# VHH binders against o75319, part 6

Target 1, 181 residues: o75319
Amino acid sequence: GNHIPERWKDYLPVGQRMPGTRFIAFKVPLQKSFEKKLAPEECFSPLDLFNKIREQNEELGLIIDLTYTQRYYKPEDLPETVPYLKIFTVGHQVPDDETIFKFKHAVNGFLKENKDNDKLIGVHCTHGLNRTGYLICRYLIDVEGVRPDDAIELFNRCRGHCLERQNYIEDLQNGPIRKNW

## First folded at step 1 (VHH)

Design ec4 (framework vhh_etentamig_d1)
Fold by OpenDDE, second read of step 2:
Structure ec4 (fold): chain B 181 residues (1-181), chain A 121 residues (1-121)
Amino acid sequence: as target 1 above (181 residues)
Amino acid sequence: EVQLLESGGGLVQPGGSLRLSCAASGFTFSNYAMSWVRQAPGKGPEWVSGISGSGRSTYYADSVKGRFTISRDNSKNTLYLQMNSLRAEDTAVYYCAKLGHRYTSYAFDYRGQGTLVTVSS
């Protein structure tokens, strides 16, 4: 269906590039079928996503979709030049090790293949906040060695919204490092 | 107290090379991404290069890509910028900065006093 996700309107469509990283977070873009339920200024389509990224003088090199559904938009709605990766990620619970590994693997693969450019890894879940923030922070912590609080603060600042889920925050702050490879 | 101290600047001819260093103290250096930014006379600040905390990821402005190499030694709390094939337009004061971004209004958390690089024949 074309039901607007709960609280989707409350979040900024697109964050900013996280300094020192290739990450940018955004809320899920919605395909055209959702537009009839939105005011024009509330609309955020795949096309809008790319326009907003361009406005930041950035370019997406990869989109990682963490939503647990396929109803929001189709990969075909994206430019052919931008690879799309779906990682079905259950909401509200800390992603499992497999999910974390998939995410890390995707990011590392991207970085390996994109050493010669400055394209961004666009990551989103529904709101582009909790699942998105967790996995990005998890990567920064586990792979880049960033202090958990610094990673969280950086994400929050760049996304324009703070991680909300205490279990995510706690796991990032106090949870074990997940095996990378 | 966070301190960043740049060094290595100087006068160099076009086509020449310089290596900048930045000594960092007052924070856990390896936990933070670092950047080089520069400011040419009469121009605004320009982001030059960035590197992740671990050093795994490096980033470059298009203007310096292929010519500059950013690196870091976390054991020495030092950031480096190898600048090759220098051009007149590279003339600027170069600053070491803690967390930066080239396209956002993000203010760098910290930057040093800078080191002057002059490229002139």
Scores: ipSAE 0.006, ipTM 0.260, lowest interface PAE 10.5, mean pLDDT 89
Fold by ESMFold2-Fast, scan of step 1:
Structure ec4 (fold): chain B 181 residues (1-181), chain A 121 residues (1-121)
Amino acid sequence: as target 1 above (181 residues)
Amino acid sequence: EVQLLESGGGLVQPGGSLRLSCAASGFTFSNYAMSWVRQAPGKGPEWVSGISGSGRSTYYADSVKGRFTISRDNSKNTLYLQMNSLRAEDTAVYYCAKLGHRYTSYAFDYRGQGTLVTVSS
């Protein structure tokens, strides 16, 4: 049903662009059917997402949806000009190598096609924090050679919330670089 | 004009406590998440703690969990950081930072002048 995700109200709707990158992280937008249980200032629909991005003088060029559900909003609720990619990820566990590769492939493809503009890659899971932060940081570490602690600090600062899951943090800091695709 | 003014820093012995304050003006304080960021000599900035606009959600760097408490008083437009069990490695300039509508590649949005905390035996 129309049950608001646990702790969803506790998180900022949208973070800031991560400087030196094309990434911006946010929590899952909720379609209009969820708004009956929200105060006006708590609403965060797909339309609200694009308005908040524009308020930052930024523009989305891709949305990567990491949730394991389609109940929160439909891709059809997004502007036709913005590509949408669904990568089903389960919470609590570190994303597997196939998921990491799919994420990296999508990001690299977007960057090649958008080298002549400054459009952003928007990434979200339910809270825009753990799965989202893990995959963005994994990309920065493995592809761009960023030091793990620097990637985590940059994500935490720009999202406005710290990555919470210790297994994700430990994998980023001490795990292997994924090169196997 | 957004203004943030930090206060409460000083020299303190290891194991001691300090409370930092940040007086905010020029924006609707309750609508923005606030953070404390520190910068130790010769190091880059380190995010320390964050609090949602309502004050219901708080977050901490692992280095300060259980020792520091972030809070806010939206009626007074003031952010606080209660620092307990201070260690030499907590020595830094502490900055109050606001999540803004525009981000520059150079800094946190509208951080204040900072307040120096020195933990020395």
Scores: ipSAE 0.000, ipTM 0.125, lowest interface PAE 17.2, mean pLDDT 84

Design ec5 (framework vhh_etentamig_d1)
Fold by ESMFold2-Fast, scan of step 1:
Structure ec5 (fold): chain B 181 residues (1-181), chain A 122 residues (1-122)
Amino acid sequence: as target 1 above (181 residues)
Amino acid sequence: EVQLLESGGGLVQPGGSLRLSCAASGFTFSNYAMSWVRQAPGKGPEWVSGISGSGRSTYYADSVKGRFTISRDNSKNTLYLQMNSLRAEDTAVYYCAKPSYYRLGSGPMDVRGQGTLVTVSS
């Protein structure tokens, strides 16, 4: 379907870059076929995503798509200069260790290959909040040594919405550190 | 130039074992996490296992956990995959992968070798 995701309109399209990091979070872009169900001011296509990021004087170097579906937009709808990585994640459940590893692996590789530029890692799920915020915070805590509460506060402030799922928050605060590299 | 050369594949009976190797060159091997990815006939690529640059952290797909062991020897620039208790469903071309990114229209941009074929059949 062409149905708009539940509560998708309730969230800001794009957050701000998380200071001290290369991360920026956003909600899922919707391809042109969805625009028939949206007012002009509600549209958020792949093109709109890149326009909004340029408006912040930022540039995307990688998009990590955490949705469990391909129905919202196709990788072909993105500029050919921007890499796209799909990591299929199920909502409601804390991502498993395999998913956490894939995310950390992708981020570490990007940072190594892009140490001489300021390009951002764009991360999204459906709302750009729970799965997105969990994986970004998990990376900051496990790899960069950020305190859990500080990582969560930074994400919430920059995304413009607070992480909603208590099981995700509890895992971030009380779960073991799964350091890599 | 980054080069990855896989070896060790072959025909094996169900329940058997194989050890795959990947010789890496053209980059500082110990600085990169490495992965094994497989592609079964007619299927898309499936991530199998990953290992940190130091070798201290290892990760496995649920389908292979407890049967496969990833390891590396940074002094030899070599990545390994020990495969035990092989099943028909493990039949695939196995690729050594250095981290990279998806290029629009081209698919996954992990730097991979030519692959090594593993066939599990009676």
Scores: ipSAE 0.000, ipTM 0.120, lowest interface PAE 15.9, mean pLDDT 84
Fold by OpenDDE, second read of step 2:
Structure ec5 (fold): chain B 181 residues (1-181), chain A 122 residues (1-122)
Amino acid sequence: as target 1 above (181 residues)
Amino acid sequence: EVQLLESGGGLVQPGGSLRLSCAASGFTFSNYAMSWVRQAPGKGPEWVSGISGSGRSTYYADSVKGRFTISRDNSKNTLYLQMNSLRAEDTAVYYCAKPSYYRLGSGPMDVRGQGTLVTVSS
């Protein structure tokens, strides 16, 4: 269906590039069929996503979609020049090791092939906050060796919203490092 | 219109090999990472392998790592999956998917071909 996700309007559509990383987080863009349910200023389509990224003087090189549905937009709504990766990620639960591994693989693959540019990895779930924040932070912690609190703070600051799920936060802070390969 | 056409499936004995192909059209093939996914009888779809647009990066599920090799020929708009040391548990319909999808226990992928059946049986 075309119902607007709960609290979707409450979140900033696009965060800021995370300094020192290639990550940028955003909430799920909604295809045109959702626009009739939104005020003009609330609309956030795939096209709007790219416009907003451009306004930041950035360019997306990859989109990782963590939503657990395909109803929000179609990959075909994106420019062909930007690869799209879907990792179905269940909400509210800490992503399992397989999901974490897939995310890391995708990121590492991108970085390997995009050494010659500064394009961003755009990551989103529904709100671009909890699942998105967890996986980005998990990457920074496990792969880049960032302190958990630093990773969380960096994400929160750049996304413009704080991770909300205590289980995510606790796992990031106190959980084990997951396999990188 | 995006079109994906899988081929190369068939009946093979355990330990045997198959090579799957996927002919792609309707989009700039080289701009997209592609994946193979499979669905076994009575099971949800399983991600099998992925390859970047350029072909420089490849990814595999643990279940197939070391046995399967994904590749692509962008000049021919074709995706391949070399499957060696096949096992009974590899029996499934195999789909090529655009873009890459990682999903367990869900329905069919939105962007995939008709699939090709691989049956591994003695």
Scores: ipSAE 0.007, ipTM 0.238, lowest interface PAE 10.6, mean pLDDT 90

Design ec6 (framework vhh_etentamig_d1)
Fold by OpenDDE, second read of step 2:
Structure ec6 (fold): chain B 181 residues (1-181), chain A 121 residues (1-121)
Amino acid sequence: as target 1 above (181 residues)
Amino acid sequence: EVQLLESGGGLVQPGGSLRLSCAASGFTFSNYAMSWVRQAPGKGPEWVSGISGSGRSTYYADSVKGRFTISRDNSKNTLYLQMNSLRAEDTAVYYCARYPSTKYLYSLDYRGQGTLVTVSS
């Protein structure tokens, strides 16, 4: 249905670019059909997303959607110039190796093809926090060699919210490195 | 108390080099990623470079890539920025920051007083 996700209103719609990276996290934008259930100031559509990104003097080059549903918005709601990638990611549990690999592969592909610009990789799940934070941090840790605590802290600061799921945090801090290929 | 003290700034001719230092205290330096941010006259703050706590990962803004090198010595709680091939547009106050964030105008948590770098003929 078109019900607003739980706690969706509690999270900042868009974070900030993670310095030194091409990542920016945001909560899921909602298509127009959800607006009737929201106050005007609570609305966050795909269009709003791009406006907010532009307000930050940034530009999206890729959107990675980690939600496990397609009910929130359609790829057609996005500008044609911005690639959209869906990676169905189950909530609440640590993403599996396949999911992690898909994410890494997408990011690496983007970076390879976008060496000549500074466009951002926009990543979101429902709240743009736990699944989003985990995969971004997992990438930074596994691929970029960033210390787990550094990655987590950086993400939290830039997203404006802290990772909440202990299993995610624990896996990032103490879990094994996942294969990058 | 977290303290960051930048040094090494000065006047240099275009094409010249400078090496900035940032002395950190009041926290476990090696546990935190660090960044250099600069603010030019009349402009907003600009993220310049970042380095992970271990020093394993380094990052650069496109504007300085290939010219600047960030490094750190965790045994000395010091962050460095080697700046080569300096340009007039590099003129700015350079800040060491523990918690940089980027928007249109970058925000800084735990930065020092900065050190002025002037690139001029």
Scores: ipSAE 0.005, ipTM 0.260, lowest interface PAE 11.8, mean pLDDT 89
Fold by ESMFold2-Fast, scan of step 1:
Structure ec6 (fold): chain B 181 residues (1-181), chain A 121 residues (1-121)
Amino acid sequence: as target 1 above (181 residues)
Amino acid sequence: EVQLLESGGGLVQPGGSLRLSCAASGFTFSNYAMSWVRQAPGKGPEWVSGISGSGRSTYYADSVKGRFTISRDNSKNTLYLQMNSLRAEDTAVYYCARYPSTKYLYSLDYRGQGTLVTVSS
């Protein structure tokens, strides 16, 4: 179905680069078929995403798509020069250890292969908030040793919206470190 | 030891302009990305703008894009925020903050004491 995701219009299209990291978070881009349901100022296509990132003087080197659907856009809608990784993640539940493992390995692999540039890892779910914020913060806490409250504050500030799911926040603050798997 | 001292705030009418400054000391200024964060009464902190260590990359919240310009002078260890077309909703205490290139270090010390900007309604 070509329905705009619930509350999608309530969120900023794309956040800012998270300083000290290679992460940038955004809401799901919507392919051209959705534009009939949007005012011009509400449009956020895959091309709009890349234009907004370039406007920030940044360059995207990887997109990690955490949505549980392919209905919003297809990998073919992205430039061929930018790698795309799909990690199907159910909303509302804290991502399982396998999902966290896949995310961490993708990020570590990108960073290892991109030591000589400053390209960004773009991460999104439907709203670019809960699943996106959880996995980015989990990476910063577990791999980079960032304090949980610092990771959450950095994400909230750069995304322009606060993590909403209390179970996600609780897991980040008080849950176990998923360091080796 | 790290010190960030904001200045340039004040009372201004809607549509007016102000330039904020942040004098940094106690660290190698050019090695750190810098940002401006604001906090309105009764609200949480809102990120406003950021700039890379070199000054070549700049970032803005959508609420200020096209109205505010961030810049820095690394020879003077000073960060600036040029604010134009000010609105009542820009009323806040403005803080400057630093971010390391390789690791995010958050502490009470990442902000100075702030400078108050009041835009009359």
Scores: ipSAE 0.000, ipTM 0.119, lowest interface PAE 17.5, mean pLDDT 84

Design ec7 (framework vhh_etentamig_d1)
Fold by ESMFold2-Fast, scan of step 1:
Structure ec7 (fold): chain B 181 residues (1-181), chain A 121 residues (1-121)
Amino acid sequence: as target 1 above (181 residues)
Amino acid sequence: EVQLLESGGGLVQPGGSLRLSCAASGFTFSNYAMSWVRQAPGKGPEWVSGISGSGRSTYYADSVKGRFTISRDNSKNTLYLQMNSLRAEDTAVYYCAKGYHSSWKTYFDHRGQGTLVTVSS
């Protein structure tokens, strides 16, 4: 169905680029069929996403969709010039090693192929917060060697909302480094 | 419903100390990170400090690092802010908030009524 995700309206559509990285986080865009349930100022379609990124003088080179559904928008709603990757993640549990590995591989591959430009990796789940923040922070900690508290603070500041899920935060701070190359 | 009740504010001279408290109810306190946010006269809100649900991780704005200590007692559903070496620039209404850092940017911000801290001779 075309029901707006619970609490979706509570979150900023798009955060800011995370300085020193290629990451930008946002909430799930909603295709035009959802707009009858939204005021004009609440609309956030795939087109709105790209307009907001452009307003920040940024350009998307990859979208990673972490939602466990495809009902909110279709890859066909995105510009053909921007690759789309779906990684199905369950909302309340810390992502498993296979999911973390897929995310790291996608990011590493993008960075290798985009050395000569400054295009961003856009990451979203439903709210662009818990699953999104976990995987971005996990990448920064495990691959880039960023201190957990610094990664979390950077994400929270740039997203404009704080990671809410205690088990995700505890795993980032005290959990093992995942050596899925 | 979420309820947050701040206390402990008052008038203090520069270099002095205050301890703020926030009593929380209406949610499972230990499952949520908590923050202190302040608003000085004529300024927008400024995040001051945050603490994870377990209390294992704490975060501070650069302006207060080394002077303020955030802590929590999950058995009493209470959040604390120990404020030392207070400066005139610390004068503000201090709010307890559910969540930490940038939670003020959500549409449904949960914060208390605040407690006034005045640092003045």
Scores: ipSAE 0.000, ipTM 0.135, lowest interface PAE 15.5, mean pLDDT 84
Fold by OpenDDE, second read of step 2:
Structure ec7 (fold): chain B 181 residues (1-181), chain A 121 residues (1-121)
Amino acid sequence: as target 1 above (181 residues)
Amino acid sequence: EVQLLESGGGLVQPGGSLRLSCAASGFTFSNYAMSWVRQAPGKGPEWVSGISGSGRSTYYADSVKGRFTISRDNSKNTLYLQMNSLRAEDTAVYYCAKGYHSSWKTYFDHRGQGTLVTVSS
């Protein structure tokens, strides 16, 4: 249905670019059908997403959607110039190795093809926090060699909200490195 | 204390090559993206190249693409810039910077004192 996700209003729509990376996290934009249930200032559509990104003097080069549903918006709601990738990711559980690999592969592919620009990889789940934060941090840790605590701190600071799920945090801090291929 | 020390600059003829180095200390080098930026006389700073913490991802300004190569040795806490096919317009002070630069925003938190590169006949 068109019900607003729980606690969706509580989170900042868009974070900041993570310095030293091409990542930016945001909460899921909602298509027009959700607007009737929101105050004008609460609305956050795909169009709003791009406007907010531009306000930061940034440009999206890829959107990775980690939600486990397709009810929030359609890829057709996005500009044709911005690739859209869906990676169905179950909430509350640490993403499995396949999910992690898909994410890493997508990011690596993007970086390889976008060396000549500074376009961002926009990543979101429902709130753009836990699943989003985990996978971004997992990438930074496994692929970029960032210390887990540094990755988490960087994400939290830039997203404007802290990772909430202890199982995610623990896996990032103490879990094994996942294969990058 | 974060320290960045550039070296390798000098006078070179057009078409020549130079290799710049930056010795980093005071932070976990491999955790951070690094960049080279340059400032020519009478001009503003220009981002030249960037590299991710692991070195997996490299980025270049259009002006140097195909001529310059950024690399790093995390075991030595050193950043490099191989500059080939140098041109007069490459003349500048080159700075090592901790962080990344986008088209519209600087994400540096530290910069070295720089090393002068002069390309002249």
Scores: ipSAE 0.020, ipTM 0.457, lowest interface PAE 3.9, mean pLDDT 92

Design ec8 (framework vhh_etentamig_d1)
Fold by ESMFold2-Fast, scan of step 1:
Structure ec8 (fold): chain B 181 residues (1-181), chain A 121 residues (1-121)
Amino acid sequence: as target 1 above (181 residues)
Amino acid sequence: EVQLLESGGGLVQPGGSLRLSCAASGFTFSNYAMSWVRQAPGKGPEWVSGISGSGRSTYYADSVKGRFTISRDNSKNTLYLQMNSLRAEDTAVYYCATRYGKSLYTPYDYRGQGTLVTVSS
């Protein structure tokens, strides 16, 4: 269907680049067919996403879509110059090690191929918060050696919203380092 | 321009105390987690302590836990490290650090010039 995701309007469309990283987080863009249910100031299409990134003087080099659906927008709604990667993740559950490995592999591959530029990795789930924040923070903790609460606070501040799911927060703070690559 | 300026280092006897300060400028201090990193003679850098941007969360290396206290004053853009029960193995140059920048390959994009702490009898 064409129903607006629950609570989608409650979140800022795009956060800011996380300083010291190549990450930027945002909520799921909604294709033009959803706009009849939105006020003009509520619209956030794929085009709106790229306009907002440009307004921050940033450029996307990769989009990682963590939603478990393809109903919100299609990859073909994105510019041909920006790679798109789908990693299907279920809400409410801490992503499994296989999902964490796929995310890390994609990020490391992007960084290796883009060492000569400053393009960003855009990451989103439905709200750009829990699954998105978990995987970004997990990468920073496991690969970059960032302290768990420092990673969480950096994400919360740059996203403009705090991680909400206690099970995600607890796994980031107290869970094992995933060295599965 | 991001600037970090450490002070408070010096010579102190084992069991003594010292307070380090780091004056930060050129960025919104309260928005960034801050760390203390030290480098002993002939060794690589060792992370010592970290504090969240709000100051609500603090973290310590096992080697300093219970002896050192990290704190910050966001109204003064200043980071502190209170060092108690100092040991000879705490001898190092201490750096104030933050992960501000655009590179995942450089986890401490910005750090100060350091302040020398020598613990000797």
Scores: ipSAE 0.000, ipTM 0.140, lowest interface PAE 15.5, mean pLDDT 84
Fold by OpenDDE, second read of step 2:
Structure ec8 (fold): chain B 181 residues (1-181), chain A 121 residues (1-121)
Amino acid sequence: as target 1 above (181 residues)
Amino acid sequence: EVQLLESGGGLVQPGGSLRLSCAASGFTFSNYAMSWVRQAPGKGPEWVSGISGSGRSTYYADSVKGRFTISRDNSKNTLYLQMNSLRAEDTAVYYCATRYGKSLYTPYDYRGQGTLVTVSS
């Protein structure tokens, strides 16, 4: 279906690059079939995503889609030059170790293959906030050794919205480090 | 129950200064970004400034940048807005606002009763 996700309109479509990282977070772009339910200024399509990224003088090198559905847009809606990775991630609960590992593996793979450029890893869930923020922060904490509070603050600042889910925040701040391999 | 109580408003001459305060309760204050928004007579609400939960990051509307300073004391659950070089166009009811950290820039879920700031000669 083309039901607009709850509160989707409330979130900035695209954040900013997280300084010192290759991450940028955004809310899920919606394919054309959703536009009839949106005001023109509310529309945020895959094309709009890339336009907004370009406006920031950035370039996406990878999109990681954490939504638990495929109804929002199709990989075919993306430029062929930008790889798309789907990691089905259940909402509201802390991602499991497998999900975390998949994310880390994807990021590490990208970084390995993209050492010669400054392309970004675009990450999104529905709102590009909680699941997205958790996994990005989890990576920064577990892999890059960033302090939890610093990671969270950085994400929040750059996304323009703060992580909302206490269980995510708590896990990031006090939870165990997850295996990186 | 979320409560936001603004204070510090008043009448001030152009070029003057005011410091607004917002006492917050009913939620873990430090976990959430806070904002000041204002509404001038006959105008819609305008986002003025935002600050991250930790206070590490601050943001300002272009209209107030360089003149206003947002800060917070998480130990006191209080949000502040130092307003310098006030202008007539700054006249508005100022609200402390939060969306439980949902947004630094966009409409709020909660706000206080507001405090009136009048800038007039």
Scores: ipSAE 0.006, ipTM 0.269, lowest interface PAE 9.7, mean pLDDT 90

